# Designs tried in a protein design chat: VHH binders against o26223. Part 271

Target 1, 191 residues: o26223
Amino acid sequence: MKLLWTSQHIKVTVHIDGKVSKMDVLEAIKTRRSIRKYQDREVPEELIDKILDAAMCGPSAVDERPWHFIVVRNREMLEKIPEVHPYGAMVKDAPVAIIVCCDSSLEKIPGFWVQDCSIASQNILLAAHSLGLGAVWTGVYPLEDRVEGIRRLFSIPEHVIPFSVIPLGYPAENPGTRDLFDPDRIHLEKW
Below, E stands for the ipSAE of ESMFold2; O stands for the ipSAE of OpenDDE; V2 stands for 0.75 times the mean of E and O plus 0.25 times the DockQ between their complexes.

## First folded at step 17 (VHH; framework vhh_vobarilizumab_d1)

Design T1 (at its last look DockQ between E and O 0.55; V2 from the best seeds 0.00; counts 0 for: grease 24.7 > 24.2)
Fold by OpenDDE, look of step 17:
Structure T1 (fold): chain B 191 residues (1-191), chain A 120 residues (1-120)
Amino acid sequence: as target 1 above (191 residues)
Amino acid sequence: EVQLVESGGGLVQPGGSLRLSCAASGFTFKRYDMAWYRQAPGKGRELVARITSGGTKNYADSVKGRFTISRDNAKNTLYLQMNSLRPEDTAVYYCARDAWESYIDSFDYWGQGTLVTVSS
């Protein structure tokens, strides 16, 4: 069964054999959209592995790589996430979610972990999209209530900071394409 | 400051048509997704139609085939052509700058709304 998702400007082809038509990096970046509706279809573990591999390929401060990932497939747990994460309502409908965390004990230079986890999160989104999946970044940090909620729910140690929750699934919506280039935000040589 | 000002609402008979306009200012209009929402009396606010900066259009099922969203970037104006209006379309219609790609709680900029009443 080939799943072909076509929008006016975005085509994602998923082959029956699990092979996905590869997007080039610029295409992935330009065509990626947040997806908050998912098909009732499981995401193969192989795709999650590829996504997590991509998540770990970004740069980090002093190459500390402070990130950890919780992969959540348990339906009960997915359904509980919205209780502590109001912006995570769609998580209950996703077949899987990735929680991106920072181990603060790995941080050598304070504060850069936010950038590190952001890069990891964005790579998850791009990888997911390139693989024919939909995902959305739902911010946890720095909202204390959400941080603590996710921490408690998943028994995350105090030195580990939940950063984002990213539900993933095969898309059941098509937000369309954007035109975001803004030359007014480009300055040559000086401001 | 971001400003959205809706116009074009009014009283119309069932089967009639209206065209809503939203004048946008305070931001680079052409670079943002825009949407129309509506709120009927006693009901929650719902998405009616959305148009991306790339021109992609999405509609609620309830208005699909009857309503058309469009934009004029040169005029910084969003439009909603409403045809074949029904009593159930009665609501305050709001123009919004879409925040679909927010990774935190959605914060859309809204206008004050324009009332559309469909009644015999």
Scores: ipSAE 0.497, ipTM 0.789, lowest interface PAE 0.7, mean pLDDT 90
Fold by ESMFold2, look of step 17:
Structure T1 (fold): chain B 191 residues (1-191), chain A 120 residues (1-120)
Amino acid sequence: as target 1 above (191 residues)
Amino acid sequence: EVQLVESGGGLVQPGGSLRLSCAASGFTFKRYDMAWYRQAPGKGRELVARITSGGTKNYADSVKGRFTISRDNAKNTLYLQMNSLRPEDTAVYYCARDAWESYIDSFDYWGQGTLVTVSS
């Protein structure tokens, strides 16, 4: 417990006890793995809220924030996703999935929504990992058959573009550690 | 071009040993996860063993304790030491480069395979 004083005479209490998440951010980035097998265990709504809060914290082009999220828990709906997204077969085994979408009516600078939704999608993966969950990004955009299939299944309007489907749950596998740093990819001052 | 070339297969008696090798080229071998798969006649391909770029190893239950996966990053070579071989180990063995973190499709680059036959 620590008291902090500001120059405007506003008292702020800062808690410095063990309320920090399980994982340092650099550790989360380096240790996150795609998880495709999940325990038969419910994911609390509270954790989904934290994950989506994190998703919305990303930067976006001119702060346009074009993202929308569909949270899917219904078993019948989860089991239908592979019918229109066959490479997302593990989704039927997940307790919950998040569909990241772009509302094109919120796009202020053409073409940057892909970066915006990619940032949100990666934040979902990292937040899930930090909370002890496993997740995997299954690509939808720009594969038109997947885009239209997901749009149809979830009644997504024409001006809204499904970007990714992210199943998540408590992990039932451990893919292991990697050694990925490659100095040959680093160019000092010029190519 | 990614190339994976398996060798070391052959005919061996039950209880015998073989060491498979996979020569890799066309990519920075030490930075990739690698695996051995096998396919018996009339069956799908199944994972035998995998080894990450970080050194983590995983084995199918059917081979645990008998097979050892390893890699020599200086020689760009993946190995599978197979001991206490059984007739059920008869299969074509494939070297693979793992694409575990692909967000479009999870697929591997595969070699042509090397036949291992275990029989008396």
Scores: ipSAE 0.653, ipTM 0.803, lowest interface PAE 1.2, mean pLDDT 89
ESMFold2 (binder alone), look of step 17: mean pLDDT 83; pTM 0.836

Design T10 (at its last look DockQ between E and O 0.73; V2 from the best seeds 0.50)
Fold by OpenDDE, look of step 17:
Structure T10 (fold): chain B 191 residues (1-191), chain A 120 residues (1-120)
Amino acid sequence: as target 1 above (191 residues)
Amino acid sequence: EVQLVESGGGLVQPGGSLRLSCAASGFTFKRHDMAWYRQAPGKGRELVARITSGGTTNYADSVKGRFTISRDNAKNTLYLQMNSLRPEDTAVYYCARDAWESYIDHFDYWGQGTLVTVSS
């Protein structure tokens, strides 16, 4: 089964053999969209591995790499996530979710872990998209109720901070393209 | 301050047409995705149509082929052309700035809504 999602400016092709048409980095960035609807189709482990590999390739403060990842495929657990994460309603419909966490014990410079985990999260989104998957960043930190909810649900230690929940799946929607370039946000030499 | 002001609602007979407008202000309209939602009596709010900043449109299945969302960036105005209206289209229609790429909330700003009543 070959899946082809097209819009006016976005085309994603997934081949039966698991091969995906390669996107260049700019194409991936520009065409990536949050996807909140997924096909009833499993995501191969090989793709998750590639995504997690990408997640760990980003820079971090003094190379502290504080990130941890929980890969969730259990249906019961996926269905429980929306109970503690109001913005995570789509997670119950995804075949898999990645929870990005920070191990605070790995942090070398205080405060930069947010940037580190953000970079990891964004790389997950870009990698997923480049592989023909859809994903969405659902923020956990810094909302205390979500942080604690996810912590309890997955028995995450106190020194580990859940940062984001990212459901993944083959997309069942096409949000289309955007035009977000704003020259007014560009300043030359000085503000 | 971000403002969205809907207009164009009213009473119409089945099979009739209406055109809704949403005047946007307080933000760079052309760089935002916009959407129409509606809420019928006793029902939840539902997406009717969406248009991206790039001009891509999406519709709920229930309105496909009948409704058309469009935008005029020069006028900072969003439109919803509603043709072949049905009683089930009766609802308050809301204009929204669609924060699709938000990681905490899908919606950030709504208008006050305009009532559309389709009745014989």
Scores: ipSAE 0.233, ipTM 0.644, lowest interface PAE 1.5, mean pLDDT 89
Fold by ESMFold2, look of step 17:
Order: C-alpha cells, then sequence, then structure tokens
Structure T10 (fold): chain B 191 residues (1-191), chain A 120 residues (1-120)
C-alpha cells in the first residue's frame, strides 16, 4: 500500500529472515565516507558488538584470523591518542574507538596479516555506516612511531601489532557524494 | 605532476564581488574533490569551501551565503565566487585537491595562491 499523503520520501526495503535490511550493500560501499566529527551521543554496546561481528566475517589468509580488537570508551585514553598519533586528532572527540590489532602468534603464513587486518578494518567502516554511524580509519601500521606509541598507551605486548585506530560515533558532518568510477583503470583480458 | 594555478585575486572595496579561478592539470580533475583555503596575514590556513567530484559543497560558517564554490569539469577549472566581501576576507586564497579519504595522512595538493585584498 502506497501512502501518497506522506510522499516526501519512499524507500524500498528488503525483508530477509524477518529482518529489515535498511541499506543495500552497494549503496553502503558507495556512500560510506570518512567521518571525523561526531555528535555528543553515546554508541550503544550492542552496535559495537554488531560491528565487531562484521569485522570478524572477513576472509583471511589460510583462515588464520589474526585480528584482535581493543574497544576504547575511556575519555582519558581517547584524549591521549593524539599525543602518539598526530593524524588521529578527531579520536579525542569520538565516543568510542576500535583499535584493530594483529596477534602475530596467530599468523600462519608470513606477511598476509596486513591484508587480513585491512579487511577487518574496512568491514568495521561499512558496518558502522550501515548502522547509522560514521567512522574513519586512521592508519597506524607500518608507521613505527605510531605503532610504538599506541602499543605503549594501551599496554599492547610486543608480539601484537596495532594496525589501525577507528574512531566512530553518530555523524555530525556530511562530506557528500562522489563520482569515482574510472574506466581507464579497467583492462579487458590483459593489461 | 599535479599543478594548481589560481588567478583572479586583486583589490576590491567592501561589499564588492570577486571570482577566483584555479586551472588544474596533471590529474583527472572531474574525479577528485577540490577545495579553497585561505590564509590571512598572521593567521593559520583555513578551509573556505569544498566541492566533491559528485558535486556536494560545504562552506566555512564565516563565508556561507556569501561565497559559492563551483567547478567546470570540461575546462578543468575550480571557481570561487565571492560576494559581499568584507575586510576580514583579506587573505591569500589557495586552490587545493582534497584527500578526504586518506587513512594515513590527510594532505592536500596546493596551488601558489592568489591575493585578495578588501579595503577602502
Amino acid sequence: as target 1 above (191 residues)
Amino acid sequence: EVQLVESGGGLVQPGGSLRLSCAASGFTFKRHDMAWYRQAPGKGRELVARITSGGTTNYADSVKGRFTISRDNAKNTLYLQMNSLRPEDTAVYYCARDAWESYIDHFDYWGQGTLVTVSS
């Protein structure tokens, strides 16, 4: 049934297993933006759990799943991150941040953990976006000063490598849409 | 190599208008976000306006309603229309390519700047 008297916006929803999907995956990928300004509003633990569940759904090299996550809500700790991560200034203003780490003792084949943790990090961004949150990936690895600074700040052992810091919250900015498709990057059959 | 060349600066009276241009080369202009920054004497560099490759615009509060950012992708040119100019708008204006989605360092490519002076 169509409600014409409320026709400001109509959005098609997809019903799967009794759950309403509010955002198509291609829409999520295309519309996700780096968000560095957040509302003064807490993020429920349940949403963080959903985001981390999504993070762990990514593929990994030989299924090694080397990722660990530190969830940071403590204001004092969030405010210290910029002291060791100069491009993480917005973290002090976020209600929560997730630190993606590699436990090298879980690594089964050398060198692929970077891809593994990158996949988990991107899944965090997409899941946050689909839940109405904004996030930004702030790089830590392979920048040695950032790695060591974050390791010291959060008491991360030497065999665990902090990979990224991802602040998130309800967005207080809208960076807008982009037109990024570039056919010149597509090669049919060969280079 | 990325090059951004600003033009159109000059001396204008308060309340006047001025249009800045930025000629871009060395990259696929239409697929990049672009911005104008300004630096007043003795001040830090501040964002004035930005426009995405998709056409979305954002403005600093101090210029909203008075300045309009636009782009002509066919001419590889970024514009800033400045209306109702005030003495506090006096600054060197810089064209920039925006790296909003960078995850290791947020940096822009910058032009040489063009001076705008608003005074009687």
Scores: ipSAE 0.619, ipTM 0.790, lowest interface PAE 1.3, mean pLDDT 89
ESMFold2 (binder alone), look of step 17: mean pLDDT 82; pTM 0.824

Design T11 (at its last look DockQ between E and O 0.72; V2 from the best seeds 0.00; counts 0 for: grease 24.5 > 24.2)
Fold by ESMFold2, look of step 17:
Structure T11 (fold): chain B 191 residues (1-191), chain A 120 residues (1-120)
Amino acid sequence: as target 1 above (191 residues)
Amino acid sequence: EVQLVESGGGLVQPGGSLRLSCAASGFTFKRYDMAWYRQAPGKGRELVARITSGGHTNYADSVKGRFTISRDNAKNTLYLQMNSLRPEDTAVYYCARDSWESYIDSLDYWGQGTLVTVSS
């Protein structure tokens, strides 16, 4: 007759985010660059999970959350993307790409999904950067030929709209720091 | 209107030097990344060098160690110092406002170009 039952009431510490943050948010925003050259190195699934978690944390119109994501690692599929999306030529060289989509059946207020998916796309870029990855947003919507080409390639239903294709990987280039603050763009009280 | 005007091209012997200039107007020059591109006969336009608004530079492998990109933000002018010139450097050189962060096909601003000919 063991008393192991009493030991079951001891608190078990749940490990949540046990690592120290690598980069503060302002640093991430200021230093993020479009990265189009990647190391020949796999991106762990766990990092993709963290990036997509961050993508889904953005605000959306009336909290409609219209986004869906396609994670593409298959080499054959990555190599086909430039055939329908010329601006995405670097995607063939990436270990992984994320396609940000809108499911229009989730829209509650028509037309705001563009802002919603833009927010998710930018969060992907920032999260990837904070994790030591490089990424670039390649535009699909509203270019009709690109939208239809990506939809066809990935068997995306008609009520789902591909918005952006975001290749990512460990960076193989450093585009450098910038000094972008322009006081002439700031208007106090009035235009 | 964004305007980029190149100058300083010419005929030079192999091993010689040239300094290209690009006068910029119509935008806040110091807040933009800038680049030099070149186009040789029968070839596409290729990147030669870039300089960010923060002063970071990148060079094509073919010119590294021989060319130096720089900028004078007070004079709104971009420069390319070209040393140890070779016949394969012969091209029209273009000043450009960099669109590295564009997420669609870029809407680039280019100068008219200045011809550099390296010949003995």
Scores: ipSAE 0.691, ipTM 0.821, lowest interface PAE 1.0, mean pLDDT 89
Fold by OpenDDE, look of step 17:
Parts: C-alpha cells; structure tokens; sequence
Structure T11 (fold): chain B 191 residues (1-191), chain A 120 residues (1-120)
C-alpha cells in the first residue's frame, strides 16, 4: 500500500461551537479532547497521511526520529487490541488506529525516545482534531503487559517498542471545552 | 490530599426534588472536570452528569431534562439538582474528579457517596 503523500492542504472546516472556522494551532490545542466514541464512518486515507505527516514533524533527540507507525484498519485486528490493552476498549469501535512505536536501534542517546514518541503522539491528536476527527491516546509503554501484548499481536520486533495506541474516527461525542490555565504553575525567574 | 464530600441525599417521594452538593478540597477545583456518578443496588456505577472546567455539561439520557449539574468555583463545590425524581433514580450518588484526559486507565477521585432514595 503506497501511502500517496499528497501534500494537498485540505481546508478542513471544523465546526467549533456551531461556527465554521479555520482552526489555527492554538485553537486546536485548546479545544482538543479525547474522543472515545466514533461514528460508523471511514476515515479517508488522505487524512491519515496528513496526520502521519504531522506526527513526523516534531523535534526529537539529536533529530533521530526513532518513531514508526502502524496503521490498523483491519476489523479483526482492531477487535483484538482490547484483549491485550484493557484501556483500549474503544479501539474496536474505531475505523482506524495508529500504533506509535520506537525503534530503539535508532537511538543515539538512550531514554529520549519516550519524549520523541510523546511528541509524535500528541501531534497525531492535534492533527486529527484539526481535521475534524476524534482521537484518544491510550498508553502502552511503560506497562509491560500491554507492550508485550501489542508486540505479539502485531509481530513487532524486539528492538521496536510499542508506545501508544491511538484510535481515530469521526467523533460521536462532545466532551466539551475546558479551562485549564493555572497561574500557580507559572514561576517568574525562579521557583 | 484530594477530598470529595457529598451531601444532600435522603428520602424523597416520586416527583420530588433534591439538591446534592460535593465539597472539594486538596486540588485546584476550578481547573478540573467534575462528574456525578450513581450506583443503584445490584447495579454497576454509572455516569449521571459531567461538567468541564469550562462549564460544558453532559448528561446521561436517563436524567436529561431532569437533572442539572453545576459548580461554584469560588466555593469549591459541585452540585446536582435533581428534579422529577423517579424510583429508578434510587442510588448512592458519588462526586468525582474526572480523569477524562488520562492516557492511561482512568483514576477518578471519588467521595464516599450520598444515598438518594425515591420511594412512595
């Protein structure tokens, strides 16, 4: 399956609060919510490509970019993920999931891959949201049982570490907006 | 330490009303999503209503139009106004700090609960 990287800027009009507006980066960040219910609607490959493009745009330690992505659309496989990932119950209802992995052989400085994969995962969430999709980060690493479960299920090599499973789909719920700014967590010049 | 203390439960006749309160402490209340859950005898715990830190509300279908969740951030208090109560609303009601945005298994903080009995 040749992932046709079509760089087409899909102007996704996301209805935020009933208004059709172009979602900028700050809007995407502020309005993003975990979505665990999805419509019975397929996600176009073009959107997945855009999401994966975004996933690969983050910084990484010494720019090693150790991340790999497994795109899962097969219903049987999606239905099996909850068997090895208890927090991934919603995956069976998603039209697609992305498994973010780290190739440890690409690491030049050990340990930073967690940050790298986290950045990639978050970019997936933000990109999905900006494109009118819902997604949720379901943590795999560092839970050994989940890591091994996902590894076995997808025949992931030993040197590759599954990090997160992110189901995606058109949202069938609205968790609503949050107000999270906390000035008590801001320190000026010193602690 | 996170603490949630529910109050306002009691016996009420069908069609009656109650207002539950939850006093929160040990965290910045205004920055968290909050929820009410309930557990009827012999049943599992179910979501009743949620309110985000931004004030957005969601309700279970079974209580929609009858219950109203609200919050007073100045008082660190969560409320549940329950109107048109039905026998099937009988349950222990729990206040919870919501962990919706957790990327691992949900670990909500719960109160001890307050019993609501709807009976003629």
Amino acid sequence: as target 1 above (191 residues)
Amino acid sequence: EVQLVESGGGLVQPGGSLRLSCAASGFTFKRYDMAWYRQAPGKGRELVARITSGGHTNYADSVKGRFTISRDNAKNTLYLQMNSLRPEDTAVYYCARDSWESYIDSLDYWGQGTLVTVSS
Scores: ipSAE 0.532, ipTM 0.788, lowest interface PAE 0.7, mean pLDDT 91
ESMFold2 (binder alone), look of step 17: mean pLDDT 82; pTM 0.824

Design T2 (at its last look DockQ between E and O 0.61; V2 from the best seeds 0.00; counts 0 for: grease 24.9 > 24.2)
Fold by ESMFold2, look of step 17:
Structure T2 (fold): chain B 191 residues (1-191), chain A 120 residues (1-120)
Amino acid sequence: as target 1 above (191 residues)
Amino acid sequence: EVQLVESGGGLVQPGGSLRLSCAASGFKFKRYDMAWYRQAPGKGRELVARITSGGTTNYADSVKGRFTISRDNAKNTLYLQMNSLRPEDTAVYYCARDAWESYIDSFDYWGQGTLVTVSS
């Protein structure tokens, strides 16, 4: 393996097969948008595997790795999600959704699982984008009615907490780019 | 405190034009996506046009080619130029701060609205 090339104009291959990422990570972060309209096109399972691999690469509190993922492709199940998650209406139109969950029996430091699952959820969004897919994070936790609704719908045990529902598919919309950098949010040395 | 104040509404004949303005304060206007919505009598609010902080625009099909959204970041002002107005454009028009990237709800900040009436 070689050291990674930085924007300082040195290039290093990232592993033995010598490949750098297909999409630059900064480009992915800056250009990712929430996508709520999808083509009528199947998402291959190999892409879902890559996305979930990326989800599991995130850091976690004391390396506890509390996350579990439910992959939903069944049309009837996707169509039921808006019944318990009303602001997730686009899920019924998605070819696939990923439910990010926390298994509380894996927690070693109580309460940090929210950060852990947020990291996994953001990694899903970025990985999907890098693979030419669009996705959107639809919040479940900490909204109790949504948590219980999703738990019941997917037979999730009481010690497992559904965190987010992420529909994804090939995008059928382009929300455009934004100019978000705000220097006033940056504090040097002290607040 | 986020404030959005619309102006420029009024009575206009079919085929006429109006320019709506929205004065924004209480936030870094140039860093936010902005939108115009409208609510016709007896209808829910609907998106009319959207403009990102990066300058990308999107329009409802019903207004494409007739309406133009724009922004002046130096004046913290959002605009909607409405040309070739039709009676079905009659509505209260609302300026909104867009929440496209919200992961829970689209809880947007709305102005009080400005009435546009196109005489039939």
Scores: ipSAE 0.669, ipTM 0.802, lowest interface PAE 1.1, mean pLDDT 89
Fold by OpenDDE, look of step 17:
Structure T2 (fold): chain B 191 residues (1-191), chain A 120 residues (1-120)
Amino acid sequence: as target 1 above (191 residues)
Amino acid sequence: EVQLVESGGGLVQPGGSLRLSCAASGFKFKRYDMAWYRQAPGKGRELVARITSGGTTNYADSVKGRFTISRDNAKNTLYLQMNSLRPEDTAVYYCARDAWESYIDSFDYWGQGTLVTVSS
C-alpha cells in the first residue's frame, strides 16, 4: 500500500516496502508542519531508530550531548500524558511518542542544554517529516507543572529534565505550506 | 499591537450568502497563517477554515464546499465567503492569526467577532 499525501506544495510518498522517497534537507525544512492527527497505523521501529539517530547528530555545547530519549509506545502511558501535559492532547492518538530529556549531570557549561535539546527536538521533527511521518513539538520545559508531571509519570530522576514530548505517526492531516521568508529580519554587516 | 476586526455579519435566510472580512493590522499579515472560527450559542469555538501564508486552505467538514477562505495580502484582509448558509451556521465568527506551529499552548490573536444569523 502506497500512501501518498499531497498538498498543493507538499508530496510525501511512503512505499509499501518501507522505502520512503527522500527529501533534500531544504525541502524537509521548508515543508515540515506540525501534525496533530495520526492514522491508525504503527510506526516501524526502523523509522524510530532513524529519527533518533538524527536526533543525536546535532551539535551541543562542548559536544556534551546531554540528551536522553524515552520512546513510548504503551497505549496506557500515551493516554496518561495528556493528564499532565495539557498541550499534549494529541499524544493519546499517536502510535508513539518521544520524550526528549536532558541529563544535567552531563552538562559542563550550564544553560546550554536547552539549545542542545532544542536541536535534538527539531531534528526529530525534520527526520520524521522526511520519512513520511507527522510530528509535533509539545513543550514541557520550562513549565514546572509539565516537567514534574512528565517526571512523575515516567519516573525520571531529579537530575534528568524532561524537555519536550513529540508524538509521531503517519499523518492524518495536511496543514499545507507556508511563506515565512522575511527580508526585514536580515541585516547586512550591521544592525 | 495586533488587531483583527471582523465585519460582514448579519441576518440571512437559509440558502443565502454572506462575505465576512477581517482587517488585520499590527503585524506582517502576509507572513502568517490565518483562520476563521465560529462559536454557536451554547457551543464551543470551532475552526471553520484556515489559510496558510502560502495560500493552502483547509475547511471543517461541515462547511466544505460551501465556504471559501481567502486573503488579500496587499490589503491585509482575510475573507470568508459563505454560500448556501444553513441555520446551523448561526454563530459569532472570529478572525484569528493562526498559531499552528506553536510548540506551547496556542495563543491566537482574535477579533471581537461578527454575528451571523441564518434564519427564516
Scores: ipSAE 0.488, ipTM 0.786, lowest interface PAE 0.8, mean pLDDT 90
ESMFold2 (binder alone), look of step 17: mean pLDDT 82; pTM 0.829

Design T3 (at its last look DockQ between E and O 0.59; V2 from the best seeds 0.00; counts 0 for: grease 25 > 24.2)
Fold by ESMFold2, look of step 17:
Structure T3 (fold): chain B 191 residues (1-191), chain A 120 residues (1-120)
Amino acid sequence: as target 1 above (191 residues)
Amino acid sequence: EVQLVESGGGLVQPGGSLRLSCAASGFTFKRYDMAWYRQAPGKGRELVARITSGGHTNYADSVKGRFTISRDNAKNTLYLQMNSLRPEDTAVYYCARDAWESYIDSFDYWGQGTLVTVSS
């Protein structure tokens, strides 16, 4: 399909290889749910690449980009995660998980890495959802026992902090849509 | 302070019906997902049904087609209509504010529960 121009307004419609995005960004944000049950179906490597590309598109404090990602597909490793991450029991049933980490040696502004890795983690959830996958963020940091357990399991160096474990796969459940807008949370000009 | 108060439990015969109610206060009820859980003697708590703030419902397989969860946002009340009751439905039933989207352990708010006994 061609780029389209008009005499009064510049309209740009971009198609990549004849495909248009499956989901509007506001729709993705509003309909994304935590998914903890997955089909027995592999997730193609190409989808994981797209998800991690999206993760790295997030802003970071002074553009420090402190994140690293571990992609886990090995069944033995996935099955060990619940031993050190008790609320990550569904990870053993996922075809793949992504561990979001902070490399503290890349930190330029102390303490902002939590925001940076949170942005990357949320982008993973949204990108997975837009690609027809389900995912859930399972918290690791700041729970010290989980941090140390995950670090040991994956041989993560002491200067690298595991932040979250995100199992994902094709969904086998539908938690449904919500109505969350609350005008009482909106304050104009002042509290 | 979040408060959930269940009512409507009791003794019924197999095949009977009960309607449970849960009065909610201390939060904006209509913006939260809600659930019913139950705990039978000697077992852990299990999900029975959930309803989102958008009205979407999910049921445990064991109760699907027999139980109906609903909410009245004007009255801040959650309901569970239980039909075709069986002895295995005997449990304490708990109203909960559902924390499905929590990314750490659950911080669900629970009521004190209401006992349902199904027996001849």
Scores: ipSAE 0.691, ipTM 0.833, lowest interface PAE 1.1, mean pLDDT 89
Fold by OpenDDE, look of step 17:
Structure T3 (fold): chain B 191 residues (1-191), chain A 120 residues (1-120)
Amino acid sequence: as target 1 above (191 residues)
Amino acid sequence: EVQLVESGGGLVQPGGSLRLSCAASGFTFKRYDMAWYRQAPGKGRELVARITSGGHTNYADSVKGRFTISRDNAKNTLYLQMNSLRPEDTAVYYCARDAWESYIDSFDYWGQGTLVTVSS
């Protein structure tokens, strides 16, 4: 089955053979939208691997790469995530979720891990979109209740900090595209 | 400060039409997605329609084909054309700046709402 999701400005084509029409990086960035509704369709492991590969390609402070990823496919666990993550309601409907974590023991320069994990999270979103999947960044850190909830649920060690939960699946909605360019936010040479 | 002020609500007979307006201020209107929500008595607030900064529109199934969301960026105004109104459309209608791309919570800015009553 060939799946074609189209909007006025977004076109995603998924081929029957699992091949996805590639989009360039700018297109991926510009057309990416948070997706919170998913088809009842499994995400192939190969796509998850590509997404995780992309997640690990971003820069990090002193190249410390403090990120870890928990890939969750277990239905019971996916259904439990909303219990500890109020903004994660859609996770229960996703075929898979990636939890991005920081191993604080890998951090060489304190504080930059937030940027590192953010970059990884964004790369997950972009990669997913480029592969014809929908995803949404549901923030965990720095909300303590969510951090501890996810920690307990997945038995995450104390030195590892859950940062984000990103459900993924084939999109079952189309939020459309945005026009976000704002020249008023651009300053030349000085403020 | 972000401000949204709805207008155009009122009493209308079934099958009638209304046009709601939302005057926006305090932010670059053209760069934000906008939405209409409604809340009927005793019910929760529900999405009626959304329009992106790019002009893409989405509608709740219950209003699809009857309602049209639009925007005038030059006037910083959001509109909701409501045709073929039904008693079940009776609600307070709220204009919102959409926060679809929030990664912590859906935090929308809301107006005070305008009451739409559809009754014979």
Scores: ipSAE 0.459, ipTM 0.769, lowest interface PAE 0.8, mean pLDDT 90
ESMFold2 (binder alone), look of step 17: mean pLDDT 83; pTM 0.837

